# VHH binders against a4qp31r305to451: the designs that were tried, part 5

Target 1, 147 residues: a4qp31r305to451
Amino acid sequence: PPGSRLVLMSQVCKQTLAKDSEKLNDVNIKLHRCSEAFIYLLSPLWSVTLDKCRNSTLVLGPVRTSVHIQSCENVRVVCVAGRLTIGGSFNCTIHSLTPTRPLLLPGNASLTLGPFHTQYPTLEDHMASAGLAVVPNLWNQPLLFGV

## First folded at step 1 (VHH)

Design c3 (framework vhh_nb_b201)
Fold by ESMFold2-Fast, scan of step 1:
Structure c3 (fold): chain B 147 residues (1-147), chain A 123 residues (1-123)
Amino acid sequence: as target 1 above (147 residues)
Amino acid sequence: QVQLQESGGGLVQAGGSLRLSCAASGFTFSSYAMGWYRQAPGKEREFVATISSGGSTYYADSVKGRFTISRDNAKNTVYLQMNSLKPEDTAVYYCARDTYYGSGSYYEDYDYWGQGTQVTVSS
């Protein structure tokens, strides 16, 4: 069923990776220890987890459930997602469109939040496929967790 | 024309070692990431290890410290050195070609798979 598969992208280093395959529709993505990379995943995704990535830029197609950023440094993420959670991360920039408030977990420093501005030819179809076609954007209303 | 051929499997006692080889042909081997996956009887196919075109490696937690993946671009071959084998490592081991790494049983998300080689670890 949709949302049951996991694609692990590990140690994508010093390269540009671009994927727009239907095989990525409704899959869970985990990016682990990627560095000095530009990663474009332009499909409607189920969830994305970014863990221990450095000096990289991620541009994501619409993510139905959640984007979770953990223990990253000098990373830029551009996404449309149902939920956005960021923890343990330093000097990261996130441009988002999310109908829920971004959740800031403990351990973050020097985060920059901005609105989603990216466009690609199939974006509107992918937003509809991910259930995110018409939603408010709460990117500027982050919520702190763990006082 | 793309072919992946595994070898080196067999029966081994717990605590023993095996070295798997995957001979590749029909594509520019040095340009692709290569991975090893396994499937135990009655279970889904799971990720084991991967090596990028640049030589960076990543391992599943269950095999980290025991298995080593390596490649020889001159021979178009990727290897899996398996040490300290456990009965839980019993599975058919598959070689795969792609630039991204999958976990679980969705082999349809990859370009090419080998035919597999059986590894049986007795207690």
Scores: ipSAE 0.006, ipTM 0.221, lowest interface PAE 10.3, mean pLDDT 83

Design c4 (framework vhh_vobarilizumab_d1)
Fold by ESMFold2-Fast, scan of step 1:
Structure c4 (fold): chain B 147 residues (1-147), chain A 123 residues (1-123)
Amino acid sequence: as target 1 above (147 residues)
Amino acid sequence: EVQLVESGGGLVQPGGSLRLSCAASGFTFSSYAMAWYRQAPGKGRELVAGIYSGGSTSYADSVKGRFTISRDNAKNTLYLQMNSLRPEDTAVYYCARGEYDILTGYYDSFDYWGQGTLVTVSS
């Protein structure tokens, strides 16, 4: 079923990784301890979790349910997602399109938020596939908890 | 070999209409954003209208409300319906395949093929 598969990307280091495969459609992605990397996952995804990543840039296709960023440092994330949560992270920049208010959990410092402006050939089809084709963007209205 | 072949240009009086077509081959048409550019005599190329793979569209302010871009993925064809034409719409119209540039955050790079199709609006 959609949303049941997990793809783990661990220790992607000092490289550019670009994937746009239909095999990533509706999968859960976990990126763990990636460093000094540029990672492009240009498929309609179910969920994305970034954990303990550093000095990296991530560009994601539309994410149906959520993007969760935890314990990251010097990371740039570009995404369209149903929900965005950020915790325990330092000096991170997130450019997002989210129909819900971004949730800022405890432990963050020096976060920069901006709007999503990235384009790629299949983006609109992927947004429709993820249920995000016609939604408002609340990137500039974060909710703060534990600050 | 990526190939785009424009057609449908011609002479029309002010207030008239024309429909341009672009036949695409050599790539998976449905996966790419497509656009129409134009170049008037003595001027640079201007982006007129764009359409993404999912059907979302964008237009230059000068043509908004008068032109409609559309696509038929089953026929690998891009269209531009031009209504209420004005003398300043006189130009060679080019079909372009979109390139993505995910580092800039904008889709402003385009490939194009062929010589375009001439549209002349005059009495």
Scores: ipSAE 0.000, ipTM 0.100, lowest interface PAE 16.9, mean pLDDT 81

Design c5 (framework vhh_8emy_2)
Fold by ESMFold2-Fast, scan of step 1:
Structure c5 (fold): chain B 147 residues (1-147), chain A 124 residues (1-124)
Amino acid sequence: as target 1 above (147 residues)
Amino acid sequence: QVQLQESGGGLVQPGSSLRLSCAASGFTFDDYAMHWVRQAPGKGPEWVSSISWNSGSINYATSVKGRFSISRDNPSKTLYLQMNSLRPEDSAVYYCAKDLEYSSGWYEGYFDYRGQGTQVTVSS
């Protein structure tokens, strides 16, 4: 069933990784300890978690359920997602399109939020596949949790 | 379609050994690298080991290097993980995973997993 698979990308270091494979359709992605990398995952995804990533740029295809960023530093994320949560992170920039308010968990500092501005040829079809084809963008209305 | 079925887990004492197996079906097993991934309670998945299609390249996470051995038998479409000198911190559900179209370089874990996993508990 869709959303039941996990793809773990661990220690992607000093490289550019670009994937648009159907093998990534409706999968859960976990990126763990990636550093100095440019990662493009241009498929409709189920969920994405970033944990302990540093000095990296991630460009994601539409994410149906959630993008969770935890304990990251000097990371740029470009995404369309059902939900966005960020915790324990420093000097990160997130350009997003989300129908829900981004949730800022405790431990963040020096975060920059901006709107999603990226395009690629199959983006519209992927947004439809992820259930995000026609939604409002609440990127500029974050919620602070834990003050 | 693609199926991965893990087995061989159990409850053991520290210092014991276990051999895990993964039966693969639904794809050409000898065309893909294979991986072992584990997940402890309350933790995210941790990559453990990888083996190339012909066993020419084998990699291990630092935490298990020297204690674990990965191997495969292409004719029987089976992946193995021999675990020696088990420690309480090795307790986790162990999953086998098929590599994706892209194969990462040294010490990178780019793969998916599709089994229910097999539980390993190391305790006294």
Scores: ipSAE 0.000, ipTM 0.165, lowest interface PAE 12.9, mean pLDDT 82

Design c6 (framework vhh_podentamig1)
Fold by ESMFold2-Fast, scan of step 1:
Structure c6 (fold): chain B 147 residues (1-147), chain A 122 residues (1-122)
Amino acid sequence: as target 1 above (147 residues)
Amino acid sequence: EVQLVESGGGLVQPGRSLTLSCAASGFTFSSYAYGWYRQAPGKQRELVAAISGGSTLYADSVKGRFTISRDNAKNSIYLQMNSLRPEDTALYYCARDYDYVWGSYEYTFDYWGQGTQVTVSS
């Protein structure tokens, strides 16, 4: 079933990784300890978690459920997601399109939030596949949790 | 009817060896990559070793002690565990991995077995 598969990307370091495979459709992505990397995952995804990533740029296809960023430093994320949650992170920039308010958990510092403005072939089809084709964008209305 | 069945676990003293096996059925074995995960009580499941074709990956905690291998003719994956330590005690799972990209450490896990218990104690 959709959303049951997990792709673990661990220690992607000092490289550019670009994927647009249908094999990534409706999968959960975990990126762990990636550094000095440019990662492009241009498929409709189920969920994405970034943990302990540093000095990296992530460009994601539409994410149906959530993008969770934890314990990251000097990371840029470009995404369309059902929900965005950020915790324990420093000097990160997130350009998002989310129908829900971004959730800022404890431990963040020097975060920059901006609107999603990226294009690639098939983006509109991927947004439809993820249930995000026609939604409001609440990127500029973050909610603080536990502070 | 995709199935992964682990075996070979047991109780062993520190410093000894065990070989775990995983028998796969219900799909084309040679088309996939495979991994071994483990989960100790109260901890999250962690990747121990993975194999895709002739390429292997090991967690730092087991590198040099564990060896993963595959036998396409027998539809089986093996984990040879040497110099076992008490901290290796866990339930070990075999997982089918769709994609493994060398230099990217990417793994997609579709199916999991039931697990086999390894206990290392004196």
Scores: ipSAE 0.000, ipTM 0.157, lowest interface PAE 13.8, mean pLDDT 81

Design c7 (framework vhh_brivekimig_d4)
Fold by ESMFold2-Fast, scan of step 1:
Structure c7 (fold): chain B 147 residues (1-147), chain A 124 residues (1-124)
Amino acid sequence: as target 1 above (147 residues)
Amino acid sequence: EVQLVESGGGVVQPGGSLRLSCAASGFTFSDYYMSWVRQAPGKGPEWVSSISSSGSTILYADSVKGRFTISRDNSKNTLYLQMNSLRPEDTALYYCAKDEGYSGYDWEGPFDYSSQGTLVTVSS
């Protein structure tokens, strides 16, 4: 079933990884302790979690349910997602298109939020596949939690 | 063209050891994670182990932890699997796979394998 598979990308270090395979369709992605990396996952994804990643750039295809960023430092994320949550993170930049308000959890510092501006050939088809083809963008209306 | 050639399989008694090799060509071996995947008779494929491009990240399936060791030599474009304390349930065709820097414990994951494999038979 869609959304039942997990792909763990652990300790991707000092490399560029680009993937647009149908094998990633409706997959949950966890990126753990990646550093000095440029990661492009250009497929319709189910969910994405970034945990303890550093000095990296991530460009994601549309994420149906959620993008969760936790305990990251000097990370840039570019995404379209149903929901965005950010906690425990320092000096991160997120360019997003989300129909829900980004949720800022405790522990963040020096975050920069901006709108989604990325384009690739199959983007609109992937947005439709993820249920995100015609949605408002609330990137500039974050909600603070726990303060 | 991408070529992966496995070798080192054979017949061994339970408790024995084998070392598998995978000679890679047609791509920049040092840029990729590499994995070992096996398929036992009558069963689906099972991910065994993965190693990052530099060798700094190594992952093992629970069924082989403590018994198998994955390693690589980027100067020789070769991937290895040292198999110790072999059990009858390790009997399988073993494949070398180029991957994109992930491991999926559910092996429906992001692996491509397309080589002939090398047969390992553990019997008494």
Scores: ipSAE 0.000, ipTM 0.148, lowest interface PAE 12.7, mean pLDDT 82

Design c8 (framework vhh_nb_b201)
Fold by ESMFold2-Fast, scan of step 1:
Structure c8 (fold): chain B 147 residues (1-147), chain A 122 residues (1-122)
Amino acid sequence: as target 1 above (147 residues)
Amino acid sequence: QVQLQESGGGLVQAGGSLRLSCAASGFTVSSNYMGWYRQAPGKEREFVATIYSGGSTYYADSVKGRFTISRDNAKNTVYLQMNSLKPEDTAVYYCARDWGDYGDYEPYFDYWGQGTQVTVSS
């Protein structure tokens, strides 16, 4: 069943990782303690969590449910997602397309938010697969929560 | 239908050796990246060792030269040979499976075993 698998990417360090496999379709991704990495996950994903990552760039295919960024530092994320939540993070830049308002949890500092502008050959098909085709973008309307 | 079952943990004195086993079912270990992680009391789970589908291995600096990861494809089992054990190696050891072959990069784990306790006395 879609949304039931979890792929843990732990300690991806000092490398470029690019994946566009159908094995990632409708998968939950957790990235934990990745550093000095460029990570491209160009598939329709179910959810993505970034935890304790630093000095890294993440480019994600469309994420059906949510992208959650927690305790990250000097990270750039480019994503299309149903929801975006950011907590405990410092000096991060997020370029997003989200039909819901980004949620800013406690502990963030020096965040930069911008719109999604990335292209790749199968992006339109992946957006449709994730239920995110032709949606409004509320990237510039964040909510402060828990302050 | 994927299962990972660890065994071989126990009590051992400093300087001793243990061999941990990870029996896999529902997939073939030779076609996947397999790894060992450990979690010491009061600490987060940390990487120990991995074996890639092609047979190359990678170790955490804390265990390099003392631990050896291997596999037996006929038995569909992964091993961790632990030599020159130290009290700081005391932890629950977990076996993990990757979902695919990634070449010579850090593995990505989608299945974990229940763990096996290793206690090293001084």
Scores: ipSAE 0.000, ipTM 0.128, lowest interface PAE 14.6, mean pLDDT 82

Design c9 (framework vhh_rezetamig_d1)
Fold by ESMFold2-Fast, scan of step 1:
Structure c9 (fold): chain B 147 residues (1-147), chain A 128 residues (1-128)
Amino acid sequence: as target 1 above (147 residues)
Amino acid sequence: QLQLQESGPGLVKPSETLSLTCTVSGGSISSGDYYWGWIRQPPGKGLEWIGHIYYSGSTYYNPSLENRVTISVDTSKNQFSLKLSSVTAADTAVYYCARETYYDFWSGYSDEYGMDVRGQGTLVTVSS
């Protein structure tokens, strides 16, 4: 079923990776220990997790359920997501469109939040596929959890 | 220092189940950083990804093979195994086990990028 498949992207280093395939539709993505990378995943995704990534930029198609950023440093994420959570991360910038308030978990420092401003040819179709076509953007209303 | 070693029957009859085991030495299979996978190469053709397993037991299979494939892991023995049912002559190939760090599930290939350590391979011939 949708949301049951996982693609693991580990140790993507010093490269640009771009994917826009229908094969990524409703897939869970885990990016682990990526560094010095530019990663573009321009499909409607189920969930995305970033763990221990450094010095990298991620541009994501709409993510139906959640984007979770954990233990990252010097990372830029551009996303549309049902939910956004950030924990244990340093000097990260997130440009988001989220219908829910971003959750800032313990351990973050030097985070910058901004609105989603990216466009690509199939974006509106992908937003509809992810259930995010007509939603408010609460990017500027983060909830600080655990303080 | 990490080494992977396949074991195989060498010959399996049509309609039977192919069973292979991979023994991991020089490192632990119980790691959150890796998947452990199976890839094959039929004579004169390119590599085809079969599937992989996470140490927790979570599996992901090539959609073209998923109804015939079972991959299992035994963390106490530092091993993982492949079972491929209902084999035919088209399943004749060199089978490799591998440690994977990045994989495009739908491409069916992991040899250049996703596979950072692999075994030496074992030839399996399907014949009567």
Scores: ipSAE 0.000, ipTM 0.189, lowest interface PAE 11.9, mean pLDDT 82

Design d1 (framework vhh_nb_b201)
Fold by ESMFold2-Fast, scan of step 1:
Structure d1 (fold): chain B 147 residues (1-147), chain A 123 residues (1-123)
Amino acid sequence: as target 1 above (147 residues)
Amino acid sequence: QVQLQESGGGLVQAGGSLRLSCAASGSIFSIYAMGWYRQAPGKEREFVATITSGGSTYYADSVKGRFTISRDNAKNTVYLQMNSLKPEDTAVYYCAADTGWYYSLDESEYDYWGQGTQVTVSS
């Protein structure tokens, strides 16, 4: 069923990876210890988790449930997501379109948040597939979680 | 949420080999790393080896070159191949899973632990 498959992308280093396959539709993506990488996943995704990545840029198709960014440094993420959470990260920039308030977990420093600004030919179809076609953007209303 | 089931322990003569297995079930998507710890009688639990979901491996200095950790993602199973066993390797070996958002060699960071399997190396 949709949302049940996991694709692990570990140690993508000094590489540009671009995928737009329908085989990534409704897939959970976990990116781990990627560095010096440019990663484009231009499909409607179920969830994306980014962990311990450095000096990398991620451009994501619409993510139905959530984008989780944890323990990353000098990373840029461009996404449309149902929810965005960021923890333990330093000097990261996130350009997002999310109908929920971005959640800032403990341990972040030097984060920059901006609006989603990217276009590609099938984006609107993918947004509809992910249930994100007609939603407000709360990118500029982050919520601090913790104390 | 995560359950770990170990097998493969036993008695072996010095210089021999054993292969330990650890099968994971439950919320396996949440597992970032799986590893092995051991505890000899009267000693603290110590790190042996770990493998991340992406396949990176790390070993304690005392086992480097003798032990190999590997995984079979289709079976959700992690293996510890132990070669050139020494009497000093005698311990209860525990499988552990780290579902945290970051990797650590500190045992306190591992969320789930198996029952343990006894390894005895005779001289």
Scores: ipSAE 0.000, ipTM 0.099, lowest interface PAE 17.3, mean pLDDT 82

Design d10 (framework vhh_brivekimig_d4)
Fold by ESMFold2-Fast, scan of step 1:
Structure d10 (fold): chain B 147 residues (1-147), chain A 125 residues (1-125)
Amino acid sequence: as target 1 above (147 residues)
Amino acid sequence: EVQLVESGGGVVQPGGSLRLSCAASGFTFSDYYMSWVRQAPGKGPEWVSSISSSGSTILYADSVKGRFTISRDNSKNTLYLQMNSLRPEDTALYYCAKDSYEWYLGSSDEGFDYSSQGTLVTVSS
């Protein structure tokens, strides 16, 4: 079933990783301890979690359910997602298109939020596949939790 | 105070084209040289192009000369980079910089602002 697969990308370091395979359609992605990396995952995804990533840039295809960023430092994320949550992170920049208010959990410092600004040839089809084709963007209306 | 917002990045095939824009605010745009600088994954920043305040002086890195065109619209406080015949080695975060001609000669006093948002260009072969 959609959303049942997990792809773990652990310790992607000092490299560029680019994937646009249909095999990533509707999968859960966890990026753990990636550093000094540029990561492009240009497929309609189910969920994405970033944990303990540093000095990296991530560009994501539309994410149906959620993008969760935890304990990251000097990370840039570009995404379209049903929900965005950020906790325990420092000096991160997130460019997003989200129909829900970004949720800022405790422990963040020096975060920059901006609108989604990237394109690729199959983006519109992927947005439709993720249920995000026609939605408002609430990137600039974050909700603070626990502060 | 100075705000520079880049846009227009995306994913294209080799030989493709993209047009980048930079919306400037917080300073008198028409008084400054403006530049595009890029940083490829795992590499240091590379100056790409500069344009004088009036547009009368335009400079390009050898790697992009003949393929990229820098321009500006002072009435709209906007800087542009038209990128044609894109190659995999053009893959980078592209930054807009309030700059001077001398930046690319190693002037650190007017240097590139690494805190800029940037716009991501990926050329996939």
Scores: ipSAE 0.000, ipTM 0.060, lowest interface PAE 24.9, mean pLDDT 80

Design d11 (framework vhh_nb_b201)
Fold by ESMFold2-Fast, scan of step 1:
Structure d11 (fold): chain B 147 residues (1-147), chain A 124 residues (1-124)
Amino acid sequence: as target 1 above (147 residues)
Amino acid sequence: QVQLQESGGGLVQAGGSLRLSCAASGSIFSIYAMGWYRQAPGKEREFVATITSGGSTYYADSVKGRFTISRDNAKNTVYLQMNSLKPEDTAVYYCAAEDYSWDFYTSPEEYDYWGQGTQVTVSS
């Protein structure tokens, strides 16, 4: 069933990965300890978690449920997602389109938030597949937690 | 494109060990995730183990602690060391390759390339 499969991308280092495979449709992605990488996952995804990644750029197809960024440093994320949460992260830039307010958890410093600007073939079809075809963008209205 | 060739199957007594090998040719072996699947008569192909290009390993619960997957990039070969074999391990074992450079847990239809299979029979 959709949303039941997990793909772990661990220790992707000093490389560029670009995937647009149907094998990633409705999959949960976890990126763990990736460094100096450019990662393009251009499929409709179920969820994405980044944990302890550094010096990397991540460009995502639409993510149905959530993008969670934890303990990352010098990372750029470009995404369309149902929810966005960021914790324990330093010098990260997130360009997002989210219908919910981004949630900033404790431990962040030097975060930059911006709107989603990216385009690729099939993006509109993927947004529809993820239930995100027509939504407001609340990227500039973050919620702070742990103050 | 990659071609896969399994070897090392055979007949063994319960409690015994076998080591399967899968030789890869035709492409860059080190970038592939490699897996082992098995199929018993009348059943669907079942996941056994996988090893990513980075060396991370994943096992089916039925074989965890008994089987070990490893790879030798210099020899373009992946291995499955099978210890404490049981009659229920009897199956044709298939080597598979995926054109991904990441860790994953996946079903048989996700793999891009398959070997011809090698028979493992465990007698009681």
Scores: ipSAE 0.005, ipTM 0.197, lowest interface PAE 10.4, mean pLDDT 82

Design d12 (framework vhh_vobarilizumab_d1)
Fold by ESMFold2-Fast, scan of step 1:
Structure d12 (fold): chain B 147 residues (1-147), chain A 124 residues (1-124)
Amino acid sequence: as target 1 above (147 residues)
Amino acid sequence: EVQLVESGGGLVQPGGSLRLSCAASGFTFSSYAMAWYRQAPGKGRELVAGIYSGGSTSYADSVKGRFTISRDNAKNTLYLQMNSLRPEDTAVYYCAASPEDLWYEFTSGEYDYWGQGTLVTVSS
């Protein structure tokens, strides 16, 4: 079923990964301890978790449920997502289109939030597939918890 | 036809080392992402280590610093060097292969090809 598969990308270092396969449709992605990497996952995804990553850039296709960023430093994330949460992170930039307010958990410092301004072929079809084709963008209305 | 044949498993005492090999044939090895998975008694299959065709590697937290994955494209062989072995490392170890262009290789059950496995027992 959709949302049941998991792809783990661990210790991706000093490289560029680009994926646009339909085999990533509705997949959960976990990125762990990636560094100095550029990662493009241009498919409708179920969820994305980014943990302990440094000096990296992620460009995501639409993420149906959530993007969670934890314990990252010098990371840039570009995404359309149902929900965005970020905790324990330093000097990170997130450009997002989210129908829900971004949730800022404890431990963040020097975060920059901005609107989603990216395009690729099939983006609109992927947004529809993820249930995000017609939604408001609340990127500029974050919620703080535990500060 | 496509074959993945693991070897190098055996009985070893805690703190010991083993080197596993996986001999691949029947496909363009250098273009495939390769991985080692293991299945411990009473547990599901889990990723141990992966290596992309370009040489980038990934490791499970439980083996990081103790295990090293490597490949020899000239010999069509994948290796796993296991050092400082612990009783918790006891498992059947499987070699797996997937086309790199799909980049979903580190998802259990999504690999194109699997080996038959080699047993590693860590006990005194």
Scores: ipSAE 0.000, ipTM 0.217, lowest interface PAE 10.8, mean pLDDT 83

Design d13 (framework vhh_podentamig1)
Fold by ESMFold2-Fast, scan of step 1:
Order: C-alpha cells, then structure tokens, then sequence
Structure d13 (fold): chain B 147 residues (1-147), chain A 122 residues (1-122)
C-alpha cells in the first residue's frame, strides 16, 4: 500500500544524487549520516526523515505527510510538506511550503525558515498527487514545543 | 537470483529471547539495506528494524528490546529479540526493499523472504 515502503539513504557522502523515479512515489525516505552532499528527490513522497546529516542540501518533491529533521548541522532543506518538524539541529535553513505550522522541538539553535521558491517541470502534478495542490503556506508561523 | 531465507522463529514464553536469522544469497554487495518486518493476523505489515551500513532504525514498540545486526562475511542479517511480549506474536519477514546509496554505490532492491512465525504465549 502507498506509504508502506522505506528507502534508506545512509552515508551519502561528498556527492550529488538526483532522482525522479516513479519508484519513489509514496515512499518513506530516511536519510542518515549524509554529509557534504546535494540530494534531489523530485517525486511525490510519503514522508522524509533526516537524522544526523551535516553540510548537505536536500531538495524534495512534495511530501504528503511529514518532513522530520533531527540532530542535523549546516543542512539546507527545500520542501513542500504536510508537516515540518525540526529537533536537535544547528545552523539549518528550511525553505518550505506547509499547510500546517512548522513544529520546533527542543535542542535547535540558529535555524532559518524561509518560503518555498523552487520549480521543476512536473512539480504541479506531483503536488496534486501528494494532496498539496491548493494549500496555504504557514512557513512563517512556527510552533515551539519544549523550548 | 536473489533469495532471503528466515529462520529462528518458534514458540516462546513471555520475557524470553529469540534470535532470528536471515540468510541472503545472490547478493554480492554488502552495501544493501535490510529490514525486518512483521505482520500479525488481520494487521498491516509493519517495519520492526532496519540496517543500512552502520546505521539502524527501530520501531518505537521494540526500541531497547530488539537489536538488528549484520554479518557481511556470512551474508546474514539478525534480529535479537529480548523481553518478548504476547503482542510481538507475528510472522516476521526479512526484506531488502527500496533504494540504498551506501559506500558510493547505488542499488535498487525489492526482495522478500517467506517469513518465520514467532509466537509468544504462556
């Protein structure tokens, strides 16, 4: 069923990775300990989790449920997502389009939030596929939890 | 030809331990990511634990009780299950599913074993 598959991207280091495969449609992505990397996942995704990544840039296709960023440093994320959650992270920049308020968990420092301003040829179709085609953007209205 | 064969399941009392093994054949690349999934009757299949390179992931329900590991020399994946509970009763599957980008290698994978039954009952 949609949202049941997991793709693990572990230790992607010192490289550029670009994917737009239909095999990534409605997949859960976990990026773990990636460093010095530029990662483009341009498909409608189910969820994305970043854990212990550093010095990297991620550009994501629309993410239906959530993007969770945990224990990251010097990471830039560009995303459209149903929900954005950030915890334990330092000097990270997130450019987002989210219909829900971004959630800031304990342990963050030096975070920068900005609006989503990217484009690729099939973006509009992917936003529809992820249920995000017509939504407000609450990127500038974060909620603080335990901070 | 890729095959995954599980073993180690059985009937065990609550509070006891079991170790599940998954023997992989047809895989020559140690950078593959592997997971243990389980499915109880009438429930959806859920991810229990996953391992990719040196990184591990656990479901909240098993954190602190289960440990996933791999032995690349034996092409085997293990799930050490401690402090078993009746709700851990399920058919356990070994899987290599999705994509992995470990050690400068990119591989597509989507392989499943037939499953091994674990029953926790007194």
Amino acid sequence: as target 1 above (147 residues)
Amino acid sequence: EVQLVESGGGLVQPGRSLTLSCAASGFTFSSYAYGWYRQAPGKQRELVAAISGGSTLYADSVKGRFTISRDNAKNSIYLQMNSLRPEDTALYYCAAEGFTWDYLSEHEYDYWGQGTQVTVSS
Scores: ipSAE 0.000, ipTM 0.140, lowest interface PAE 14.6, mean pLDDT 80

